# VHH binders against Uncharacterized protein AF_1353, part 36

Target 1, 325 residues: Uncharacterized protein AF_1353, of Archaeoglobus fulgidus (o28918)
Amino acid sequence: AEEKWKMKVIWHVDTSGEPFMDLSPDGELAAAVDWNNAKIYLVKPDGESVVFDIQGQDAVKPVVSGVALKDGVAYVLGSYEDFVGIRKYSWNGEVGEERHGWAGSVSDNILRSPSGNHLCYLITIDAGKQELYCDGVKMTLGGDYYFLNSVSDSGVVVISSGDGTHVFKEGNEVLSFNTSNVVAYKDRVLVNEEDFLRVYDLSGNLVGEKEGYTFSLTTLLRWTLLPTERYIFRYEPLEDTHVITWDIKQVETLPGFPQFANDHFVVTSKNGVLHCYSLKDFHEVFSVEMPEDDGLIKLSDDGRVMLVSGENGGYWLYVSSENNF
Key: E = the ipSAE of ESMFold2; O = the ipSAE of OpenDDE; V2 = 0.75 times the mean of E and O plus 0.25 times the DockQ between their complexes.

## First folded at step 24 (VHH; framework vhh_gefurulimab)

Design Af (from V5 with T58N F101Y; at its last look DockQ between E and O 0.17; V2 from the best seeds 0.00; counts 0 for: pae E 7.1 > 2, placed apart)
Fold by ESMFold2, look of step 24:
Structure Af (fold): chain B 325 residues (1-325), chain A 123 residues (1-123)
Amino acid sequence: as target 1 above (325 residues)
Amino acid sequence: EVQLVESGGGLVKPGGSLRLSCAASGFTFSHYTAAWFRQAPGKEREFVSVIYYGGYKNYADSVKGRFTISRDNAKNSLYLQMNSLRAEDTAVYYCAAGPRYWLSLKEKHYDHWGQGTLVTVSS
């Protein structure tokens, strides 16, 4: 009779500017950037928080381009006064920097893999020259402007430009496509080619496809297709969330837009309400009213800690009240 | 101080091509997502195309396959190559720039706007 969890807001801050946030997969640390004021909050699931000044002694406010948590450290990618790169923060303060480029260089984006075992970021040093750093290993990219689409737990890295996509494993290009709509899950690559969803292995074998199952990147840099170990969650306008198996067959429909998924849960939104479903049997585990019209969602692997942003300000950390020790 | 200036509009016959340009000044253009919107007489302004700093592009369905957006950050410029033009493409075209990590189709997400350049498609 205790089928639904009660989720309570245990921490909230009003901020302004573009939302950048992350939640560690174990739910033990959240990071949230107050973009306009150059602050970073680190938050624990008991509601304790600390705040640090990302600008420090710089005369120029940084332009933050993302944040990712790895091993208890927040990696803040930005364009800083005289370099582009990373400022790192742990619970007790700044713990390092990775400095690249020069004052005219710009930061592009940063991603970690779902488990956090891989972290990559992309920077633009000069016109026509970008550098990709994955787990401390540099790759120089030239000739085009790239965006970092996806980093998988098996170390597959997907970068795209306006006319194509390159897929890397261990620093080597293994696949390329004539579309920018490409994401990876482990060693599988999901591609929107023409009017098809296609799934390839890293040898280039087509392992599944379906005409009409398109996907793309949308508002807040969200993909309309979210792969997990067992299922792929896909949204098409005027329809709810389609639950698709890896042989590209629809097996379930969930109400709303798929905001976030991990290997155990999917969070959808419909009519201003977030709904979380277990991937074991698709029962609803919890629901909460969204604090803003739109925003970003991150959920811990066990489903008990959820970080939510607003569209242009604000962060809310939700924790299950069923955790009784 | 902050300025976006469109150019390249004009009269063209159906099936023809035009290339629009947008020159940016007074802000760091490379830190922004850039977009084209258009407004036909008597209509609301509508989304045409967007380009993200990393080269990701998106298009309104009505122009997909016919229009190509591009940018040159070294020249602080945004472009729209318009091919296979149709009468319904007649509009004032606006250059817009907004937060670089906010890929949006909505007007309200763009901070800076140009005054527009007129494109007329007529035989």
Scores: ipSAE 0.022, ipTM 0.490, lowest interface PAE 7.1, mean pLDDT 88
Fold by OpenDDE, look of step 24:
Structure Af (fold): chain B 325 residues (1-325), chain A 123 residues (1-123)
Amino acid sequence: as target 1 above (325 residues)
Amino acid sequence: EVQLVESGGGLVKPGGSLRLSCAASGFTFSHYTAAWFRQAPGKEREFVSVIYYGGYKNYADSVKGRFTISRDNAKNSLYLQMNSLRAEDTAVYYCAAGPRYWLSLKEKHYDHWGQGTLVTVSS
């Protein structure tokens, strides 16, 4: 019998503003930012939660640009009263700051690798000057406006400027492309060049290509292409999710838009319903009605914990009914 | 000040073509999701097309295959090429920009709007 389970809401909070959130890969900790009220919620799968004021003693509310969980710590990227950078929160409270720039500096975006073993964030110090921080190491960027596209578990970092992309490994640029549509997975990069999906290794060797499999970064800072260990999920506009192997063969089609994927599960949305499929055989392991249209989805590696945001604000933490925490 | 200004609307016969333009000022289009909406007389405003942050495109079913959305970053402009126009395409067309964090086709997620340009398809 195929393994299936039911997901139930174990925690919910009404919020408003931009939906910055993260879920640890093991599902042990969720972070949800109440952007308008300058709060961060940390939530455990048993429903226990703590809330911290990310404004603190500042006279003005911070402008949050993202949150990422690493090693049980929530890194909140934002523009705060006197600096741009990070405020760190753990279950026990605020644990530190990484202060950069000045009051006029801007926080760009923050990304962690799928496993959380790498964390990068980008800030604009001044016009024409940005700083990329990866695992505590700073890289100064000058000239163009850069955006942090992707961080892989192998430490590959992808940044884009205009229609160009630079790929870094261990602080060294290893590849560049004349497209902004580049995402990394481990030591591979997926590139949308012209009308082709191409896969390159870090030496620049073309591993595979397929015409017509275009992709790009969308809102919610998501790609229309989700790479995983075994499969690449690509959304066909107004159609469904194509399941592609790394040899760029389509092997399956799943309903709807791919919301999230890890190496074990993929979650798609269609007609207001979230469907989670096992990547072993693509059987549906659970489905839930979306609490609201649109939003972000994060799922734990074991598929038992899911964090959902909604277009009207709010966060929902789902836990499998079989979980006893 | 953020401003969106539509142009290119007019009277066209069924089967004809029209190209709408939207010029943005005060912000950079390429950093935003941009969309076209339309409002027919007596009807609610409806989604027509979107180009997401990153360049991904989507269309309403009613215009798919006939309309093409594009963006010129150098000109900070949004375009809507409308082919094979139908009477039911008659509406005020609005340019919108906004959602950075929502994959939404809903107008409520767009923060900036133009004043609209009228497209009339009539024999």
Scores: ipSAE 0.160, ipTM 0.590, lowest interface PAE 2.1, mean pLDDT 90
ESMFold2 (binder alone), look of step 24: mean pLDDT 84; pTM 0.867

## First folded at step 25 (VHH; framework vhh_gefurulimab)

Design Ba (from Ab with S30R K108S; at its last fold request DockQ between E and O 0.67; V2 from the best seeds 0.00; counts 0 for: pae E 6.1 > 2)
Fold by OpenDDE, fold request of step 29:
Structure Ba (fold): chain B 325 residues (1-325), chain A 123 residues (1-123)
Amino acid sequence: as target 1 above (325 residues)
Amino acid sequence: EVQLVESGGGLVKPGGSLRLSCAASGFDFRHYTAAWFRQAPGKEREFVSVIYYGGYKTYADSVKGRFTISRDNAKNSLYLQMNSLRAEDTAVYYCAAGPRFWLSRKESHYDHWGQGTLVTVSS
């Protein structure tokens, strides 16, 4: 029998500004940033929430550039009054800071791996100097136009600069490409070179390729290609989601734009409706109307907790009706 | 006062090149996504190119391979190198800046606009 459930909103907050958010893979904690008000909400699946002022005692409102959850702690990347770096929040409050640079430094972006076992963030210290921090380890970059593309569960880190990409493993550069469209999954990288989708291992061996397949960043800085353990989900522009195996074979088509995927589920959006499909057999497990169009989606590994944002803010936490929280 | 000021426009022959500049003032350009738009006579304004702070770039299909967008954060400046210009490239070119979280082709996602610079491609 196909497993299906209904999702209901258990928590909602009105916010404005960039919808920086994260949901822990286990669904036990959601983080939602109210960008304009410099606040962060932490929310549990039972609807209980706490809110903290990111600005704190600072005289100047911080410019938040992202949030990532790791080990029950929300890492808020931002440009703060006197530094650039991280403010950390747990359920009980602020638990620490990572301070870098100076008041003129700029926060870039922060990403965690799918499982949350790795966390990286990029900052610009000065003109011509960026620093990449991964799991507490600093890498100095000789440039000022890097962007953190991807962090894998195997610790592969992908950064791009203009039309180039550098792939790091354990602090060492292992690959480079002449394209900015590169993402990693475990020890593999997916590369959009010209009109090809190519998959490489970390030794640079071509694992697979397909002509005509491309991917890129979209408006909210999400990739149109989502790799998972078994499948790669690719959005065909103005069409639907193509389900591709790692040998670059299309095995299924799902309606809409791929919003989010983990190793168990994929969520697509079509005509204002979110559809969640099981990766076991691609049956639909639930559908919900989007509260707003073009928001961000995060889903727990078990598919029972979903965090949704609007394009310009607002957050909705969904839980399955059968959840025992 | 927040301002974007375009320059570099002018008359050029088909096949020629032109480099547009946009100088930003009154704000830190590093916190913004920057883009070029253009409006041809009698047409609606259209997206040309966008560049994210990290240098990620996208182009309209009509200019891809011919135009190159770049930025200098230290100078708070945006540039558009235009090569192989065509008559259909004739337009007022606008510099735009929007919140850093946007990588958008939509005008509504950009808060600041320049007054534009005219590019005329004609024999």
Scores: ipSAE 0.660, ipTM 0.836, lowest interface PAE 1.0, mean pLDDT 94
Fold by ESMFold2, look of step 25:
Structure Ba (fold): chain B 325 residues (1-325), chain A 123 residues (1-123)
Amino acid sequence: as target 1 above (325 residues)
Amino acid sequence: EVQLVESGGGLVKPGGSLRLSCAASGFDFRHYTAAWFRQAPGKEREFVSVIYYGGYKTYADSVKGRFTISRDNAKNSLYLQMNSLRAEDTAVYYCAAGPRFWLSRKESHYDHWGQGTLVTVSS
């Protein structure tokens, strides 16, 4: 019933390399990494931007493995000249570093929780040794093949190890599984095991399941299953988005692949078009042509600021053309 | 100068084995996803296997169980152990490296390519 919003590109930059970006949930700051040129852009919804050189005074170009925004600061995880860790940027420049390891160490990946209240990153110090940092607290892991799958708003942290997964809360392992396809939402853990989608609480109680509701990680580091407060969005082998309630009942089908979701909106892509739907009644709020065939999507909580990348770089910031809606 | 140099190709009988090597130089290979592709005469280049910087790996269905991909970051090297070779494995094999796309089979996700090494499987 509501009129579709008009979304306007307010900022764009041509970049190259793997896209790493983030958008704060309130839509007030976007971060975008030019991977090949070692630059980071910070952008406001009015189109104003600043750019910083991530290499700085180093003799070698850093290898960036991710970015996350927290409290107006971009945390850039990378392998730098003589350490692995974080360089931090605010609007006015570099504001700190978190240094670990040595020149031979490797940065793995960084995630924030959906609301931004938790931030974790994973690094490989030496063969057989990784370190996980969550909200400034270190945990040492015995191995060098872990991957950080998800971080929830309640502080649940999921890491994969080969064909298994470990789930942590407050630095303590609370669950483990024999599959790497595991994500979390608040204190719920969603697992793809034995051709089932299964939902567990942190005590290990099975609270829901459905055979055939599989999910996995995609090439662009997006999960084909996106949990939110009320709905779970999953990509069906039929190339559409299935909308599921937490009791694992399908209640809606939306066209295309579920690119991004928060507690208010879901963005799908179909045939080169991004479609945003309100979770209140599933009406389409806006649609835009994708600037490239594939890429990453982030949307603010109110749906009015959207950051889009190409799959090999390039970034576009969309804003509702009438901010007084 | 950025280079990927394959070696270890050659002539082998059906059922035999070969080990391909790829030496990287001019960039920090340790931080990249690496893959093998191959191109048979008259065919398009096709995916063989990929290994993520952190060690996760996958294979094309046609080689699963026969081929093993591995990497040695200290030596900036990628390897492909090929066992139980068949005539259909005859191809030029290419080493490739690119950004950290998750286990990508797509050629456009790889920035650096070797010139290839020929593997011929025949009696």
Scores: ipSAE 0.295, ipTM 0.661, lowest interface PAE 4.3, mean pLDDT 90
ESMFold2 (binder alone), look of step 25: mean pLDDT 85; pTM 0.879
OpenDDE, look of step 25: ipSAE 0.019; ipTM 0.367
ESMFold2, fold request of step 29: ipSAE 0.083, 0.054, 0.013; ipTM 0.540, 0.512, 0.382
ESMFold2 (binder alone), fold request of step 29: mean pLDDT 86, 87, 86; pTM 0.890, 0.901, 0.887
OpenDDE, fold request of step 29: ipSAE 0.497, 0.472; ipTM 0.763, 0.764

Design Bb (from Ab with S30R H31D; at its last look DockQ between E and O 0.44; V2 from the best seeds 0.00; counts 0 for: pae E 11.3 > 2)
Fold by OpenDDE, look of step 25:
Formats: C-alpha cells, structure tokens, sequence
Structure Bb (fold): chain B 325 residues (1-325), chain A 123 residues (1-123)
C-alpha cells in the first residue's frame, strides 16, 4: 500500500563556486550553474545534458546571482560586463536577454513561485536605487537596500529592507511588517513577529498564531520554514522538523532538517542521509546518502527526480529506478 | 589580494556599546556573504551575525536584539553595532566573507577572514 522507490544518480558534474540550481516542478528539466566557469548545465531526467557559456562574448566572466526555471527556460540572473540582467537559455541555446543598468550595477536575487507561474528578480541599478522585475513588470525601489524574500503562486511578492517588510499583490502594496522574517504561500503570509509565528491573510486578518514558534530566512536557497499547501515545515537547531498545519497546530514530527518540500513530498536530512516522505501519510518513499554535506535539494512534484548540490561544488541528478524517461 | 581588517574593539563596561568595523579590499562585499564571528578565551569560534548578498540579516540567538550588522557598499565596509554588552560578549571578533551557501553560520563557508579585534566587557 505504501509506495516506495529507489533513487539512482544518472548525471553528475563537478563544479565550484556558488551552487545556483533549479529543477522544474515536473522534473523535466534541471539547471545547474558552474559559477566559477560561468557555465550553465541543462539536464533532462534521462541524463542527457547541454552546457552553455554564460559569458558569451563578454570580456569578463559574469557574476551569476541565481537561476530559475520557467516554461522550459532557465533565467540566469547576473552582473555582466556592461549591464545587469537576465540571460535566458533553453535546451537549444540562448533564447533571450534582458539588459538593465550599467557596468556598475549589481544583480541581487531571482525567485520563482513554487509552480513556476511567477518569476521575479531584483537588481541594484546604482546606489540607493533598485529595480524589481516581476513577470516583466518593473517596480523601482529607492532609499533602502531591499531583499526579495518570497514569490507565491498567487503573485504575492515579499521584499524586505532592514527589519521591515513590504508585501505586494499585483503591484500594489497590501501589507507591511516590522520584521524581515516574512514569506508568502499563495495568498497567505507567514510572519515571525518577536516570539510568535503568525499567519495573515492579505487583508491583514490574523488567521493563526503560536507563541514560541520562530523562523528565519537563511538564504534564497534554504529556509527554516517551508510552506506547502497542507503543511508548514519548521526546523530549529537541536530539534526535529515540526509538521504544522496552517492553523499552526503540530500534527507530526520528522527527523532531521527539512531540505525541500512541495505539495506532495518533504525531504529531510539526518546524519548524511536524505529522506523523502509522502505528505499523504508521512511514510518514507526513498532515502539516499548525501554525496556531500550541506547540499541543496530540489525535488519534482512526483518525487521521481531530485537535484542535489554539494558544499564543495558539483551537482547530482537522481531519478527513480522505476522511471521510464 | 583580498584583505579584511577589523577595528573598533576595546574595553567597555557592561551595558555599554561598541561599533566594530571591517574594511575590505581586493573584493566587493556586494558579491559576497559577510559575517561576524567571535571567539572567547578557551572556547570555539562561534557565529554572531551574517548579512547576505541581498542584504538580509540574521543573528545568533545570544546577540539578537542587541547587535546589528550592516554594510556600506560605498566604503566597502562591514559593521557590527553592539549594544547592551555583557561579560559573555568578551571575545575576539572576526570579520568573514564567503560564497552564498545556505548554512552561512558555519566557518567553513567563509573563505576570507580578518585578523580579529578584541572586545572586552568588564566592570
């Protein structure tokens, strides 16, 4: 009754530098950046891969700040020789470019929504001026140094500056908070205010709260709080993963650190082993040894394709042994 | 050549304040994650605070609400404002810079380190 499968490595590449990567929700395409060499790998679940030189004809290597997959295209955010912006790569090669700023501009970060239906990236044009691009729409930000915290499938965008947060929907600011620890999932907002975890709707109504619960954004690549449709996964040091419902009630505990979650699966790490659990009943569907410590994890919606990075560089693509790609 | 140089350390009474500075040369902080670590006598070096390339800030629980990390891009400098200092804050404070790894609280994720500046909190 409990479905289980084995995962095997079908693709691997040694790289170094920043571990920017993404996996499409359907698992049909993986993107992995070789940061130091300014290359991007696109990989299919059958192990076939292509590699592109992000530098192109530029005299200097670009500084890549992230990658996101949308509609089969890898959006590479970076600072280039005379601009900051996006280069787009499909399986067939470069398919587009968005140029912003000038040679002194800096790329900040890029995020897509869980389903990939929204994509935002933030750039610093010059001192005191940033531009937020969401689905092709530009918003100019001034006066502070902003960080793009979250992009939801409903088009909710969360940006923070210092200890302040602004929440946007369809280009309009709908909420603000006096904390930087804010993430959105669909039309719900999770907020760490002081010693409380709180859930708000976009009208500012408190949906739930729990004293003693806290979370922090670490990087754009890994969070201490992972929201999904049914569950919120919370991890604190020296504790296991708490599985919480949106009314902020704990319903389960999973061992280890939550590496990744989608609406169907959660992947945790413990003692160098990755464990994937079904969100239907929390049975373990597969486990694998981590190739390296402190890796990043992306998993397809069906749990059959997994992209893993290692702290020393390199990427591994895992696929189910039962998959027929 | 990449270099980080800390300054601002000294002797301060409990409840006092200090502001540490870290001047970077040979690289731009905007391209890196920057952090403060500290090492007390006889103890292991521990994480204090980090500011990510995107400007997001996090703190160790022991310093949260008391310390503030900031960055001045124009001066290519990192700062740590320390308020309400306690005896247990006594340590050598180190500035560090490294790639944008997800576990930025670990020393191994930082490639560049300063020589440190001593902060002594004593009555």
Amino acid sequence: as target 1 above (325 residues)
Amino acid sequence: EVQLVESGGGLVKPGGSLRLSCAASGFDFRDYTAAWFRQAPGKEREFVSVIYYGGYKTYADSVKGRFTISRDNAKNSLYLQMNSLRAEDTAVYYCAAGPRFWLSRKEKHYDHWGQGTLVTVSS
Scores: ipSAE 0.009, ipTM 0.341, lowest interface PAE 8.4, mean pLDDT 88
Fold by ESMFold2, look of step 25:
Structure Bb (fold): chain B 325 residues (1-325), chain A 123 residues (1-123)
Amino acid sequence: as target 1 above (325 residues)
Amino acid sequence: EVQLVESGGGLVKPGGSLRLSCAASGFDFRDYTAAWFRQAPGKEREFVSVIYYGGYKTYADSVKGRFTISRDNAKNSLYLQMNSLRAEDTAVYYCAAGPRFWLSRKEKHYDHWGQGTLVTVSS
């Protein structure tokens, strides 16, 4: 297919271990973790980068479980020498820590909301006890298999606990479900209940549903359902990406698996190629061959900066040729 | 010393069920991603299922809907519930552990392996 935009690789690093990365919604900062070597890279869209040693002076290599960018700061969630929590890095170096637990505590995962206005992370303090931190506010959880599924821009927080899920708003549980397949967008909660996709408001009212529109979490923590302001993107096995409106009606089909979406663009992958479509009219704005078999994708709100990881190592920062900084 | 020991294998009829167990010693399963692999006679070892530290699970397409992976940290054990067994499920089943933040279907990403338990599905 003929591209409208040309996307150039302006920065690349070879790494090893599980990819953990983030890209700020404005595209002005990317963060990438070299997991096995305990390094974090911060990268600007002009290709300039800095690197920091996450281990620092510790005698024990940290076990990183995620990274999220907020206000120009990378929050690196990990199990460190004598605590679990966050080491923070800005362009100019380490700028703080959030220390919890003890040497035996475990970091679980970290997420930010799509706009970056909310940030939550989950840690396990002791057997049967986890703590959720959202925007600096702690909530103690009874149990030790909670997982942070999603954080919405309106502050809805979804955690799963095996076969169940709890939904919080402002630190209060507002809904629960008997499935782990639950995500949120703003004040809407999308649930895969048995053979249905269902959408609930925060009062528990069913506002939309469709039998057969199931979804789940895949490898590298990618959901097969991605909600945005206007559309929901759902992977239909053998039938590509279905574009669904919030009244649960299909209005378009796009080729491939929906790797990432924001309120303006969706990136799909098919046959080793990433395709980016504008949500205004679904025209393809660019395509690039994937540098590795599989990995994570993040895209800026304006579609002009894209961070890609490999499954087995490596990060690539792509910038539109018409986007100079 | 790190050790993984599988048990629960045996002979079962097609359509039947078995539950495999994997007991870990010398380490805590909470600190690892845990997986099952299998090797049929004359074939390469293949991925069956993995459970991530947060409880997320994934399965090979050939076993999805029939097999369930689980773990019990209090017993330091990993399980595989196998239902609706078929002849092609006949294999030696291996328990494996790797980095806790890594979901992988690739053998090379797992640091610790058991010796396996034989499952035979035959009339």
Scores: ipSAE 0.000, ipTM 0.275, lowest interface PAE 11.3, mean pLDDT 86
ESMFold2 (binder alone), look of step 25: mean pLDDT 83; pTM 0.856

Design Bc (from V5 with T28D S30R; at its last look DockQ between E and O 0.44; V2 from the best seeds 0.00; counts 0 for: pae E 5.9 > 2, SAP .669 > .668)
Fold by ESMFold2, look of step 25:
Structure Bc (fold): chain B 325 residues (1-325), chain A 123 residues (1-123)
Amino acid sequence: as target 1 above (325 residues)
Amino acid sequence: EVQLVESGGGLVKPGGSLRLSCAASGFDFRHYTAAWFRQAPGKEREFVSVIYYGGYKTYADSVKGRFTISRDNAKNSLYLQMNSLRAEDTAVYYCAAGPRFWLSLKEKHYDHWGQGTLVTVSS
């Protein structure tokens, strides 16, 4: 019988304000933003950490709207004193900036693909004018206000307004929909339209569908549907995690809300407990009590490092102990 | 001092329209998510609509297709256009703002609230 891993908190900080955090897929670096105090923590799985002042010499505290880790560097998207864009931090300090817009411009959001091989962020330059940066390439957007829904490992980028969605690959629009409930995994696009879950390829062919299988973006900007290589995890509101294959066949039901998934694990929450399940056979790998009633979750590809936030600040880094192997 | 002031409420017949306004002062409205909530007599306050500071917006199912939220950051103002009004829309309408960067249907995520404006839908 497989033993459950024991996860220990090896690092914790009390912070305040909106939680913004990331964990590298290899579990070797975590980033956590103390929003109200304009600090960023970088943390290693041995508990060692460094902290940097995001405000620097600015006269005004920055308004951070996200963080993503790429190649040991934290990209902090924000509205800074004189620009909108990115301040970058590595273990030894600030290592650069990407400056856009002007003092009145506003940062929207930043996402990386599941493996971290693509990184995109969206900023608003002026009313009705936004810029999307993906892997250093700019696209200018106009006519509506967009939000960055999803970035896949194959470079599919999904942006939406309140009325519709545009799907891009390599800078070219390949699909559009009249709903904002659209996410991507590799070259597959998942859409909630007309009370259906629908799956499309990038040529616009309908690959699968099921009436009544819906999803949406909810509080803390979490999707109620999480696609991975083998499985899609979907939430029955206030119920449980339904596990389906890409041909829309249910294979499992797990307790709780699907907080995070990668190609190897899914983490659900129920009754104040985080549960991690292996996607090989759906056995429970570990469970931990949540530090707070709600928050954000990131898990490394091997399942052994987990970063958890509170809803209004606070961060906990969990690591599997050697005694759990 | 942060202040949100609603206006535009009143009496309207079923099927009619009203436009609510919310004037913000004492903070930079551009960086805030802004929302409308409403409270009918004897009920808890409920979510109506939210608009993200970058412009993304969402509606409660009960008002979708009838209500339109908008903002004018140059005027520090939030609006709710209400069409095809029903008796069930009778409530005190509140505007709210929060520095949080997520769409939220929950009151606890909004730091600042107006005093409300009454909308009555009756023949």
Scores: ipSAE 0.109, ipTM 0.558, lowest interface PAE 5.9, mean pLDDT 88
Fold by OpenDDE, look of step 25:
Structure Bc (fold): chain B 325 residues (1-325), chain A 123 residues (1-123)
Amino acid sequence: as target 1 above (325 residues)
Amino acid sequence: EVQLVESGGGLVKPGGSLRLSCAASGFDFRHYTAAWFRQAPGKEREFVSVIYYGGYKTYADSVKGRFTISRDNAKNSLYLQMNSLRAEDTAVYYCAAGPRFWLSLKEKHYDHWGQGTLVTVSS
C-alpha cells in the first residue's frame, strides 16, 4: 500500500525580510530568521517556538547572511558592529559566538551538508582576503570573490570564483574546474562545462555526461538541479522535472519544478501546489497549497515536517496530521 | 540617508554601447545584492541583471551575451555595460540593492532603489 498523509500548518510567523531558514534533517528543529528585525525563531514540530534577538546589546543591527542548523544549534552568519562571524542559538538561548575579522569585514555565506554532519561558512576579512571555516578549521583564501558553492556529507567542499572552482576534501584540493558551476554530493561532483552536465568522481574520472543539461549556480540555488543519493532532479523552464540517475539517464518525469529533495522525498511546485513524492516509487505522499508564491522549502527526512517561506515574507511549519509530537 | 544614484544613460544608435553606473551612499554596498531593472514606456518594470556577492551573475534572456554587470566595492558602485543595443532596450534603468539572498530576481527582494536613468536606442 502506498503511504500517504496530510500536512497541516502548526506554526506561522509574519516577517518582512528575506527568508533565511533551515530545518534539521530529523525535523525536530526549524530555524527562521526575521532579517529586518534581526530575530531568529526556533520552532519545534509541536508548534512551540522561541525567539531571540540577534542584535543583542549591539548598537547596530547585524546583517544576516544565512543560517544553518547543526546538532540542535542554529548557526547565524552575519556582519556585526565590530566583527563578522557566527552567533549560535539553541532552544535555551545564545550558546556561543565565533568572532572573525573586524567591523569592515563582511559575511559571505554559510552551508551545511545534507545530513548536517559538516558546516562551513565563508567570510571576507579584508580586501583580497577571505577565510573559509569548516568544522572549526580555517582556510585562508588568496583573492576576491570566492563563494562557497557546496558542502557534502563526505566533507567535500566546493568554492568558486569567476575564475573557476576548487574542490577540497579534508583540507586538500582534489579537483579544479574552469567553471564556477560546480556542486558536490558525497564524493561526486556535478559540473556544468560548456554545454554539458558532467559527473566526476574525486579522482577526476568522468562518470557521466549529457549535452544540454546545463546549470548555473545562481539558477541552481532556485532548485533547478537537486542531487540526492539515487537521483538528480533537473528542471528546464517550461518543462517538468526530469529525474535522472548519476550516469545521466532519465528514469522519470515529475510535474512542475523541484523545490527540495532529500534521499527519501522530492517536493515539486506546480500551479501553486506543493507535491511531495516518495523516491521509492514516485507516488505522491502529500500535497498542499502554497501559502505564497516563490518561497523556499525544507523537508525532514521522514517527510513529516516541512518548513515553507513565502516571497512576501513569513514562514509556515507544516506537520503531518498523523504526527504525535 | 541611503541613496542609489544612476548615471550614464542617454541616446545611442542601434548597435551602440553604453555604460551605466550606480553610486551607493549611506550604506555599505558590500552587504547587499545588487541588480539592474528597467522599465520601458507602457510596460512593467523587468529584471535585467543581478550580481551576487561572490561574483556570480545572472541575466535576463533578452540581454544575455550583450550586457555585463559588475561592481566595485571600493567605490561603492554598480555598473552595467550594455553592448549591441537594440531599440527594445529603450527604457529607464534602475539600480537596486537588497539583502544577501539568492532569490533576487523580483522587485520585492530589493529594499533600495535609484531614481533611474533613461536609455534611448534610436536610429
Scores: ipSAE 0.019, ipTM 0.447, lowest interface PAE 5.5, mean pLDDT 89
ESMFold2 (binder alone), look of step 25: mean pLDDT 85; pTM 0.874

